# Designs tried in a protein design chat: VHH binders against WD repeat-containing protein 55 (WDR55). Part 2

Target 1, 353 residues: WD repeat-containing protein 55 (WDR55), of Arabidopsis thaliana (Mouse-ear cress) (o80775)
Amino acid sequence: MEIDLGANAFGIDFHPSTNLVAAGLIDGHLHLYRYDSDSSLVRERKVRAHKESCRAVRFIDDGQRIVTASADCSILATDVETGAQVAHLENAHEDAVNTLINVTETTIASGDDKGCVKIWDTRQRSCSHEFNAHEDYISGMTFASDSMKLVVTSGDGTLSVCNLRTSKVQSQSEFSEDELLSVVIMKNGRKVICGTQNGTLLLYSWGFFKDCSDRFVDLAPNSVDALLKLDEDRLITGCDNGIISLVGILPNRIIQPIGSHDYPIEDLALSHDKKFLGSTAHDSMLKLWNLEEILEGSNVNSGNASGAAEDSDSDNDGMDLDNDPSKSSKGSKRKTKSKANTLNATNNFFADL

## First folded at step 1 (VHH)

Design c09 (framework vhh_5c3l_4)
Fold by ESMFold2-Fast, scan of step 1:
Structure c09 (fold): chain B 353 residues (1-353), chain A 123 residues (1-123)
Amino acid sequence: as target 1 above (353 residues)
Amino acid sequence: QVQLQESGGGLVQPGGSLRLSCAASGFTFSDYAMSWVRQAPGKGLEVVSDISDSGGYTTYADSVKGRFTISRDNAKNTLYLQMNSLKPEDTAVYYCAKDYEYDYLWGSEFDYRGPGTQVTVSS
């Protein structure tokens, strides 16, 4: 099932226990949808959350509240039941906020366009930690709860590991030749997987963060803007060619396609029961995929899917973020290249617009 | 339970060589990074060498670079340390350690270590 949101959504998240999904839109609105097994998808709430694009969305407080982060530098908490504003941190960051993750039941982490990472106590509404390991935008974050360490990826091509107990940046990788766009922890905490702008997945062994231990190149050259852990052995990739794939890690292989949009994927999220996958793209659509039905299909016994490859290397370097030539890629991420003002909002939609 | 058992230590003259082995059991050896750690009499623990779960990445303390080589055989659940050009300052108890977390900038956190094997370098 699918619904036209009326504007591109940059972030989505599913409620932890009920059939609700939240979407943060380029126009600053927050939408809340109820879905059911009978393929109905109905909007229950529309909140004018932010003055600029709403870039990240997370349910907190056991699903009682939604936090959103914006290009307007603010973080807003909204009550799920009423849609009322509960707390508004108007100057949460000095720069546009790109990413939010839930860390603990009372803690969230946020990352901005200039590489600042902040940890917030949601009950006290106060910043408990600040990390400045990066000098370019924060693209992704994930949390290792057993060690209280935050893993952060950046457009500067490095990954950092932040220790929340000591308030220190504990480790930082060597420069990758490309921007890191997404990150997930797998294999019971033993592996960190990063998606890159050139379509490679980089595999890091936990504790060995200077350089990656393995690479998976079968998705190249299409950027991997979204990564989502399905289980300890499988993840879901969302690429700039609009393709959503199920990928196995160790052994590394493309297992099967899950679905597609005609435009670059923005975000991916799993429902609380893992029955549905939600996806958004530069087409203003929210799509929900029934994973139980889709994963009952035939498996491909191949580590390299030819159908996921592009014809030629001729123009690939200039087309990393744009699977539709009519849009815009400029060979750069819009969040950091400061060329967003040349992009017409009626014809193109990017995170910094 | 996790068990690590070191062997191969002994008395050797300066300039000599020894090969240490560590037999691992009670966990999936191929899933974990492993370290060799030593403690000289009256001194603290020093991480000598680390190896990733696949064996594709290794590190060495500056004091042993070019002289020691760490390796592993995941089929035999065994970790090795080849020690060449041994010096009197290499005298220590050598421990095999299962790493929970290792950070090259800030140091190692150990889940478990074995009982150790004594290496004495003396003329």
Scores: ipSAE 0.000, ipTM 0.232, lowest interface PAE 15.4, mean pLDDT 81

Design c10 (framework vhh_5c3l_4)
Fold by ESMFold2-Fast, scan of step 1:
Structure c10 (fold): chain B 353 residues (1-353), chain A 123 residues (1-123)
Amino acid sequence: as target 1 above (353 residues)
Amino acid sequence: QVQLQESGGGLVQPGGSLRLSCAASGFTFSSYAMSWVRQAPGKGLEVVSDISYSGGSTTYADSVKGRFTISRDNAKNTLYLQMNSLKPEDTAVYYCAKFPYYWGSKLYYMDVRGPGTQVTVSS
């Protein structure tokens, strides 16, 4: 089932216990949709949350509230049942806020365009800690609850590990040769998996963060923009070519496609029961995929007849040609190239430092 | 406070030309790189072109290279896009934007985007 949101959504999240999904849009709106097993998807609420793009969305407080982060530098908490503003941290960051995650039942973490990470107490509405390991935008975060450590990825091509108990950066990786775009923890906390701008996944062993222990190369022709853990051995990738895939980690393998958009994937999220996968892309669409049906159909192998053109003709090679990094991801490559050229041509970057 | 307003769109025949303008206010225009971005009906955002703060460096999407020219007038706080040899596939709403950070494949704007200007290339 799918719905046209009217604008691109940069963040989606599922309610922890009811059939609701929230989407944060490029125009600053927060939408709430109700879905059901009979393929119904209906907008329940629309909130003018921010004046600039809403970049991250998370349900908190057992689904009673939604927290959103914006390019307007604010973090807003909205009541799910009423749509009323319950807390607004104006100027939460000095720069646009890109990402939000839940860390404990009473704390959230946020990351901004200039590399600042802040930890917030949701009860007191106050910033408890700040980390500045990075000098370029924060792209992703994930939390290891057993060790109270936050893993942060950045456009500077490094990841950092922040100890929330001591409020200190415990370690930081060496430069990976490309921007890190997404991050998940797998293998019962033993591995950290990062998606990169060049279509590779980097695998780090927990406790050995200087350099990656393994690389899953040639996974995608362009960037791996979204990563979502399905279980300890499998994750879902969302790529610049619009393809959504189920992949296995150690052994590293593409298991099957799940779905696609015609444009680059923005975000991926799982429903509380893992029955549905939500995806958004640069096509303004929110799509919900029934994972039970998709994964069970593939197990039966009723639709994957031997000798299918897809298997024999290397259709992925044709898609790779159509999605040549210099052609299909031109916008992303030109954007990073333009940023580099702007940094090289202007003295403003060094003036701001 | 921060405002971007596009103009100059319209209906044009294939092979024709249009010049788009973007009036900027509420920030120091001459200190920021700027972009033109388009969105065709039912499709995602595509960065068409960008220009450095001084105008000394420009980039173009492969789909428009050699046909479109981006320029700016820092004294007038105005961004331009000269579009030549227009094709039906250039039909889209065109937006101007302050150059954003790269966020994976994400296209987003640091400042409030204007309402855009519609370009329709049809015979």
Scores: ipSAE 0.006, ipTM 0.272, lowest interface PAE 10.1, mean pLDDT 80

Design c11 (framework vhh_5c3l_4)
Fold by ESMFold2-Fast, scan of step 1:
Structure c11 (fold): chain B 353 residues (1-353), chain A 124 residues (1-124)
Amino acid sequence: as target 1 above (353 residues)
Amino acid sequence: QVQLQESGGGLVQPGGSLRLSCAASGFTFSDYWMSWVRQAPGKGLEVVSDISGSGDYTTYADSVKGRFTISRDNAKNTLYLQMNSLKPEDTAVYYCARDYYEFWSPYGEYFDYRGPGTQVTVSS
């Protein structure tokens, strides 16, 4: 099932217990949609949350609040039932905020366009701690609850591991592959998987973050902008060719296609019961995929999944995000920096010769 | 352990000024957002202003914006409210309050501790 949002959405999140999904839009609006198993999607609420693009959205407080982050440098908490603005951190960051995660029941982490990561206690309006390990935009974050460590990826091509108990950066990787765009933790905390601008997945062993231990190449010729953990052995990828795939890690393989947009994927989110996958792309569409039906009906190995994905050729995606100023400023920034890095690497290579 | 004690209330004519003080003890004052809350006769509680632990962030109710100024002195564990251009509708008991830890929660009370209050009466 699908609905036209009227504007591109940069962030999406599902309510933890009710059939509600939230979307943060390029025009600064926050939309709430109700969905059901009968393929119904209806907008229940529209809130003018931000002055600039709403880049991240997350349900907190058992789904009673939605936290949004914006290019306007603010973080806003909105009441789900009323749509009222409950808490407004006008100058949460000095720069545009790209990403939010709910770390614990009382803790949220946010990351901005200049590499700053802030930790917020939801019982206080002030930032409890700040990490400045990165010199370029924060692209993604994930949390290891057993060790209280935050894993952060950046457009500077590195990941960092921040210890929330000591408020110190515990480790940081060396530059690898290009911009890191997305991150998940898998294998019962043993592996960290990063999506890159070049279309590869980098696999890091927990505790050995200097260099990646493995590379999954040939997933797609295009950047892996979104990663979503399904279970300890499988993740879902969203690429800039619009393709959404179920991928196995160790052994590294494409299991099956899940769905597609005709435009680059912006965000992916999973419903609490894992029955639905939500996706947004640079086509102003919110699509919900029935994972229970897709995964139960297929039951194919990697070879069959590859054959089933024959219609996923990137040749059908003619949208050039770097040349379209009306598209995602977040996506445009990532693509622009990635091209600059590629040109700089090429120039350095030829300069040495 | 936590104690909040207001002072500085009184009778004042319309257009006049008053400065309220709140002495706080029993907690690390600089770690908490603090608020001034009022209750007018026959009305519910109204949050008039709050201030962050550092003092860098403040908010004001629309009814008092431009007339009231909240401030704090963390070295003295004291919260202040400067009230200018007072109106009859500002007549209320004014309470000093420590903000509730989970203010992002819709089910939380915004204040876990409140002082006994100080009466402000604006009348000719």
Scores: ipSAE 0.006, ipTM 0.185, lowest interface PAE 10.0, mean pLDDT 81

Design c12 (framework vhh_5c3l_4)
Fold by ESMFold2-Fast, scan of step 1:
Structure c12 (fold): chain B 353 residues (1-353), chain A 122 residues (1-122)
Amino acid sequence: as target 1 above (353 residues)
Amino acid sequence: QVQLQESGGGLVQPGGSLRLSCAASGFTFSSYGMSWVRQAPGKGLEVVSDISSSGGSTTYADSVKGRFTISRDNAKNTLYLQMNSLKPEDTAVYYCAKVTTYRYGYTTFDYRGPGTQVTVSS
């Protein structure tokens, strides 16, 4: 099922316990949609949250509130049921805020266009921690709750590991290849996986962050903009060619396609029950993919087909899938703008590409 | 290496038509969205139109809706812009652009061509 949002969405998040999904749009609006298994997808709420793009969205307080981050440098908390403003940090950062994650039940982390990362107590309106390991925009964050460490990726081509207990940057990688765009933790905390601007995944071993331990090359012709952990061995990739894929890590392989958009993927999120995958792209579409049906349909041996699946043995299935091995970026020139002060909903001359 | 080469620009009178072409090489053209972007002197880059990798979806700036048509031929690795009812305010350098990302309130040009000049005057 899908719906035209009327504007591109940069962030989506699913409610932790009910069939609701929130989307943050380039025009600053926050939309809330109700969905069900019979292909119903209905907008329940539209909030004029920000005057500039809404870049990140997260449910907090067991789904009672939504926190949004914006190019307007603010972080806003909105009540889910009423759409009313609950709290507004007008100058949360000095620059446009790109990303938000939940850290603990009472804390969130935010990252901005100039490399600043801040940790906020959701019960207080003050910043409890600040990290400045990066000199370029923050692209992604993930949290290792067992060690109280935040992993941060940046357009500067490095990742950092921030210790929330000591409020210090514990380690930072060397520049590996290109901008790091996305990050997840897998293998029961033993591996950190980063998506890159050049279409590869970099695999880091926990505790050995100076250099990557492995590379999954030729996964996509250009950027891997979104990563979403499905389980300890599999993740979902969203790429600039619009393709959404299920990927295995160690062994590194493309398992199957899940779906596609006609434009580059912006964000990916899983529903509370992991039955639906949500995706957004520069086509102004929100698409919900029934993972239960898609993943079941990929196994011919255990599906609805009874009585002739011997040829589907894994030894001869031919699942050795290679991406285009050519590096289109070898001679390409990239232009990105991490500064939001010239971009807004009435003059978004970069936004429609 | 990625190469984009625009052609078809020139001088036309108001109300006239031009067809721009962009020849692409060095990447899998059919896998990427493409855009036409223009820049008038003293102005920033303005997105004129974009097209999905399959050609199934297109968008247009309000200033060109109903007058311009973007299209692509994936078999020939070529992008087109048909410009009708041209106005003096359409005067600009027109660039073919390969699109990679759409994050942070902007899209990323990982490559654009050298451009072709379009001048609309009497």
Scores: ipSAE 0.007, ipTM 0.302, lowest interface PAE 8.1, mean pLDDT 80

Design c13 (framework vhh_5c3l_4)
Fold by ESMFold2-Fast, scan of step 1:
Structure c13 (fold): chain B 353 residues (1-353), chain A 128 residues (1-128)
Amino acid sequence: as target 1 above (353 residues)
Amino acid sequence: QVQLQESGGGLVQPGGSLRLSCAASGFTFSSYAMSWVRQAPGKGLEVVSDISGSGGSTTYADSVKGRFTISRDNAKNTLYLQMNSLKPEDTAVYYCAKDTVTYYYGRGSYTYTYFDYRGPGTQVTVSS
């Protein structure tokens, strides 16, 4: 099932307990859609959340509120039931905010276009920690709750590990040869997987962050902009060529295609029960993919996906930490009016309009 | 509400000319870049030409360079496409399009072309 949003969405997130999905759009609007298993996808709410693009969205407070982050440098909390603004951090960052993740029940992390990362107490509505390890935009974040460490990726081609207990950057990688666009933690916390601008996945061993321990090369001809953990051995990739794939890690292999857009993927998110995958791309479309149906023909044991969905509490925490709808500004931090005549891609871009 | 209404299409012989018009309402016309987009039978949409809000900058698809001219009259909220030396390959439905551009077009390190609204279209047929 799919729907034309009317504008490109930079971030999506699923409600933790009901069939709702939120999308943050380039025009600053926040949309809420209700979906069902009968292939229905209907907009329930449209909120003018921000003056500039809405780059990240996250449900908080057990789905009672949505937090959004914007190019207007603000972070806004909106009530799901009423659409009313309940908290507004007008100058949350000095630069456009790219990414948001849940950290704890009362804490969120945000990253901006100049490499600043801030940790917010949602009860006090105040910044508790700030990290400035990076020289370029923050593309992705994930959180290791056992150690209270935040893993951050940047367009500067490095990742950092930030200790929230000490408010110190504990480690930072060497330059990886390209921009890092996305990040997830897998293998029961033993591996950190990063998507890159050149179509490679970099595998880092936990505790050994100076350089990657392995590379999954030739995965895609262009960037891997989005990563989602499905289980400890499998992840979902969203690429610049519009292809969405199921990928195995150690052993590294492409398992099967899941779906596609005709344009680069912006964001990927999983429903709480892992039955649906949501995707957005530069075609202004939101597509929901039924993973139960798509994965039935897979050579990978489909029971793993069902088991992961049934154990959603533990896996959902991992997916929440790995799920970053605002994965990257992808190096473009300037106002850009895109009217470039990329004619060979143009017919494909508008085919779905 | 944004409203775009195209006119001026029709049947013309190869080598002939047509002038398309698009009447715009529901937004501050001079503040937005505008495009002409076409869809030929059995093909996807192709961006033919773009024009900046002021009219100071224009771009054209390679297939129409030197033959088509885009222009606008901001006082009349109207977009134009002058089509000269028409070829059978120019046969398509032509749409007037407004983009959703805000302060920032996208997060990627790459440039893309898009629009948020198009009119119902006007048919252009080039045949002998």
Scores: ipSAE 0.000, ipTM 0.192, lowest interface PAE 11.5, mean pLDDT 79

Design j01 (framework vhh_5j56_2)
Fold by ESMFold2-Fast, scan of step 1:
Structure j01 (fold): chain B 353 residues (1-353), chain A 125 residues (1-125)
Amino acid sequence: as target 1 above (353 residues)
Amino acid sequence: QVQLVESGGGLVQPGGSLRLSCVASGFTFSYSDYYAIGWFRQAPGKEREGLSSISSGSGGSTSYSDSVKGRFTISRDNAKNTVYLQMNSLKPEDTAVYYCAAKYYRGSYPSYDYWGQGTQVTVSS
């Protein structure tokens, strides 16, 4: 199942109890789609949510509302049933907002291009707490509800652990080797897994965040822009080569491919029943993958390669055309890491023009 | 889908003028996530050469390569989602396929380039 969104989507999220998926688009629109098991995917709603790109989307209030965050520095709550604006924080951050997560029934966390993380009371529409552990953009967040700790990843190559009860940064990692792009908690809260710009997954032991305890390099050199926990032992990776993979953690291995886009993966989300995986990429497509069908189909072919083999481009003669653009992008564009450098991207790239 | 479509190419005599257009679909040039749109060319047997760029947003910055500075002018119409390259005082050595390209960013994330399929410009008498 797939649908052309008409514009690239930076964020997607599934409704917690019904067959709805929301997408935040580069043009500032919020789209809501209804899907079913009979391969239908229909746009139910289009909301002009933001003045600039809509970068993050989350269902809140048991799916009654959608919260979106934008490059326009605002956070907006939209009613699912009506599409009406419920709450609008116009100057939520001083810089573009990259990421949102739902923390409690009345609390959300947001992260911006400057490395600022803010905690919001959704009922009072006020910022409760602010964390400034990072020097570059916030790329991802995940929440450990039992300890009330927020795990934050940044383009500065570090992760931080923020205590929401004390409003203090409890710990921060050393520089990991490259930008951290994505983060999940797994192994019943014992491990934190980060995706990196150079394609490595870094495994941190909970409570020992200075340096990673293990690393998984079989996805390198392709950046891991999206990570999604499937269960305590398996996660789903979305990479800049467009490939979506199922990966096992401890033991570390690629289990099988799930799907692909021709462009870098932007976001991944799982349906409420884990039957569907949603993916977006730089191709303006929203694709829904039937995980039950894909995982069962691959298992009946045991004996044939069911995991992504490393047919990687490190020794390739250019037979894979997708590898050429990726190498060019990494050489010129991936050097622009900090916010200051990104703001000068036009002049930097075209300086010799 | 993000698409860039070039138009306005053709045959012109030396000293003539031509205006190329680059129309974007699937995004807009006023979005902060599209930092730059540029013009490039490639002549037979030569490497691709960057010519000019313009940043997204009102009052965008422009740049030019030395080979075209003073002869070519880049401009944009955000309402039409179009970038133009005005080419004056054309020379036989300007003969090439002309491409537009866009940079796609989100904050500090790596940028990705989108390219049009090109439009042929031939300068000959």
Scores: ipSAE 0.015, ipTM 0.376, lowest interface PAE 6.9, mean pLDDT 80

Design j02 (framework vhh_5j56_2)
Fold by ESMFold2-Fast, scan of step 1:
Structure j02 (fold): chain B 353 residues (1-353), chain A 125 residues (1-125)
Amino acid sequence: as target 1 above (353 residues)
Amino acid sequence: QVQLVESGGGLVQPGGSLRLSCVASGFTFSRSSYYAIGWFRQAPGKEREGLSSISSYSGGSTSYSDSVKGRFTISRDNAKNTVYLQMNSLKPEDTAVYYCATGRYLSYKPEFDYWGQGTQVTVSS
């Protein structure tokens, strides 16, 4: 299922217990959508959250509040039930805020366009710690809860490991040949995986952050802008070419496509039950992918003793994500094709100029 | 304030190549795709023609008009706030003043609000 948001969304997040998804838009609005298993996707709320683009969105406080971060340098907490502003930090950062992550039940972390990372106490609504390890924008963050360490990636081509107990940068990588755009922790905390500008994934061994231990090359022709952990061995990639893929790590392989947009992917998020994957791209669309149906299309062969079907043409046809008539109604297929044609026409930006 | 400065134009023979540069100030490229940068041209007595565009984020999406697709390539260097247009297999009809423009990426379509002063390209034997 999909919906036209009217403007590009830079961030999405799913409610931790109910079928709600929030989207932060380039025009500064925050939208809240309700979805169901019957393929309905309906906007429940529209909030004029920020004066400039809303770049990051996270549910906090057991889903009672949404925190948003903006190019206007502010961080805003909004009540889910009423849409009312609960807290507004107008000068949270000195520069545009790009990323926001939940750390603990009482802390969040934010990163800005100049490389500043701030740790916030959500109870006191105050900045508890600040890290300035990077010289270019913060692109991504992930948290190792067992060691209380924040892993941060930057457009400066390095990652840093920040110890939240000591408030010190514990380690920082050497330059990694290109901008680092996204980051996840996998293999039970033993590996850190970074997406890069050149379409490669860099694999770091925990505790050995000066240089990567392995590279997954030729994953995408351009940047890997979004990474999302599915489990300890698999992640989901969102790329500049609009393709969304399920990828295995060690052994490194592309397992299957999940979906696509005709434009670069902005953000990826999983629903609370991992049944749906949400994606946004430069096409103003929010798409929800039924991950159980998509993954079970390949998994039925693992329960069938006759495994020959995995190499069949019907399996390859079933992996056609945008033009799969077996998984979608004719109406959905027609709408998808019509929307794709509209987007392709807009790739020629010069008809209106 | 946002400002764009073009360079790299000049006189070239048919079949030759030129590389144009557009240096941006007053804004920087970011991952968020907030800005798009495009190349346009205009010859005397003709309408302005859009040629190519690129998003301001790392790995940004590109587009090309049919008249230059396969001959021209747009690229960026975010660290230098610079966008390039590599022009190959130049023809006499490519003779024009070439402009760089930037603007907001509000949806999947950029809106160009700021324009450079232009650089002359002449393709002549």
Scores: ipSAE 0.026, ipTM 0.414, lowest interface PAE 7.3, mean pLDDT 80

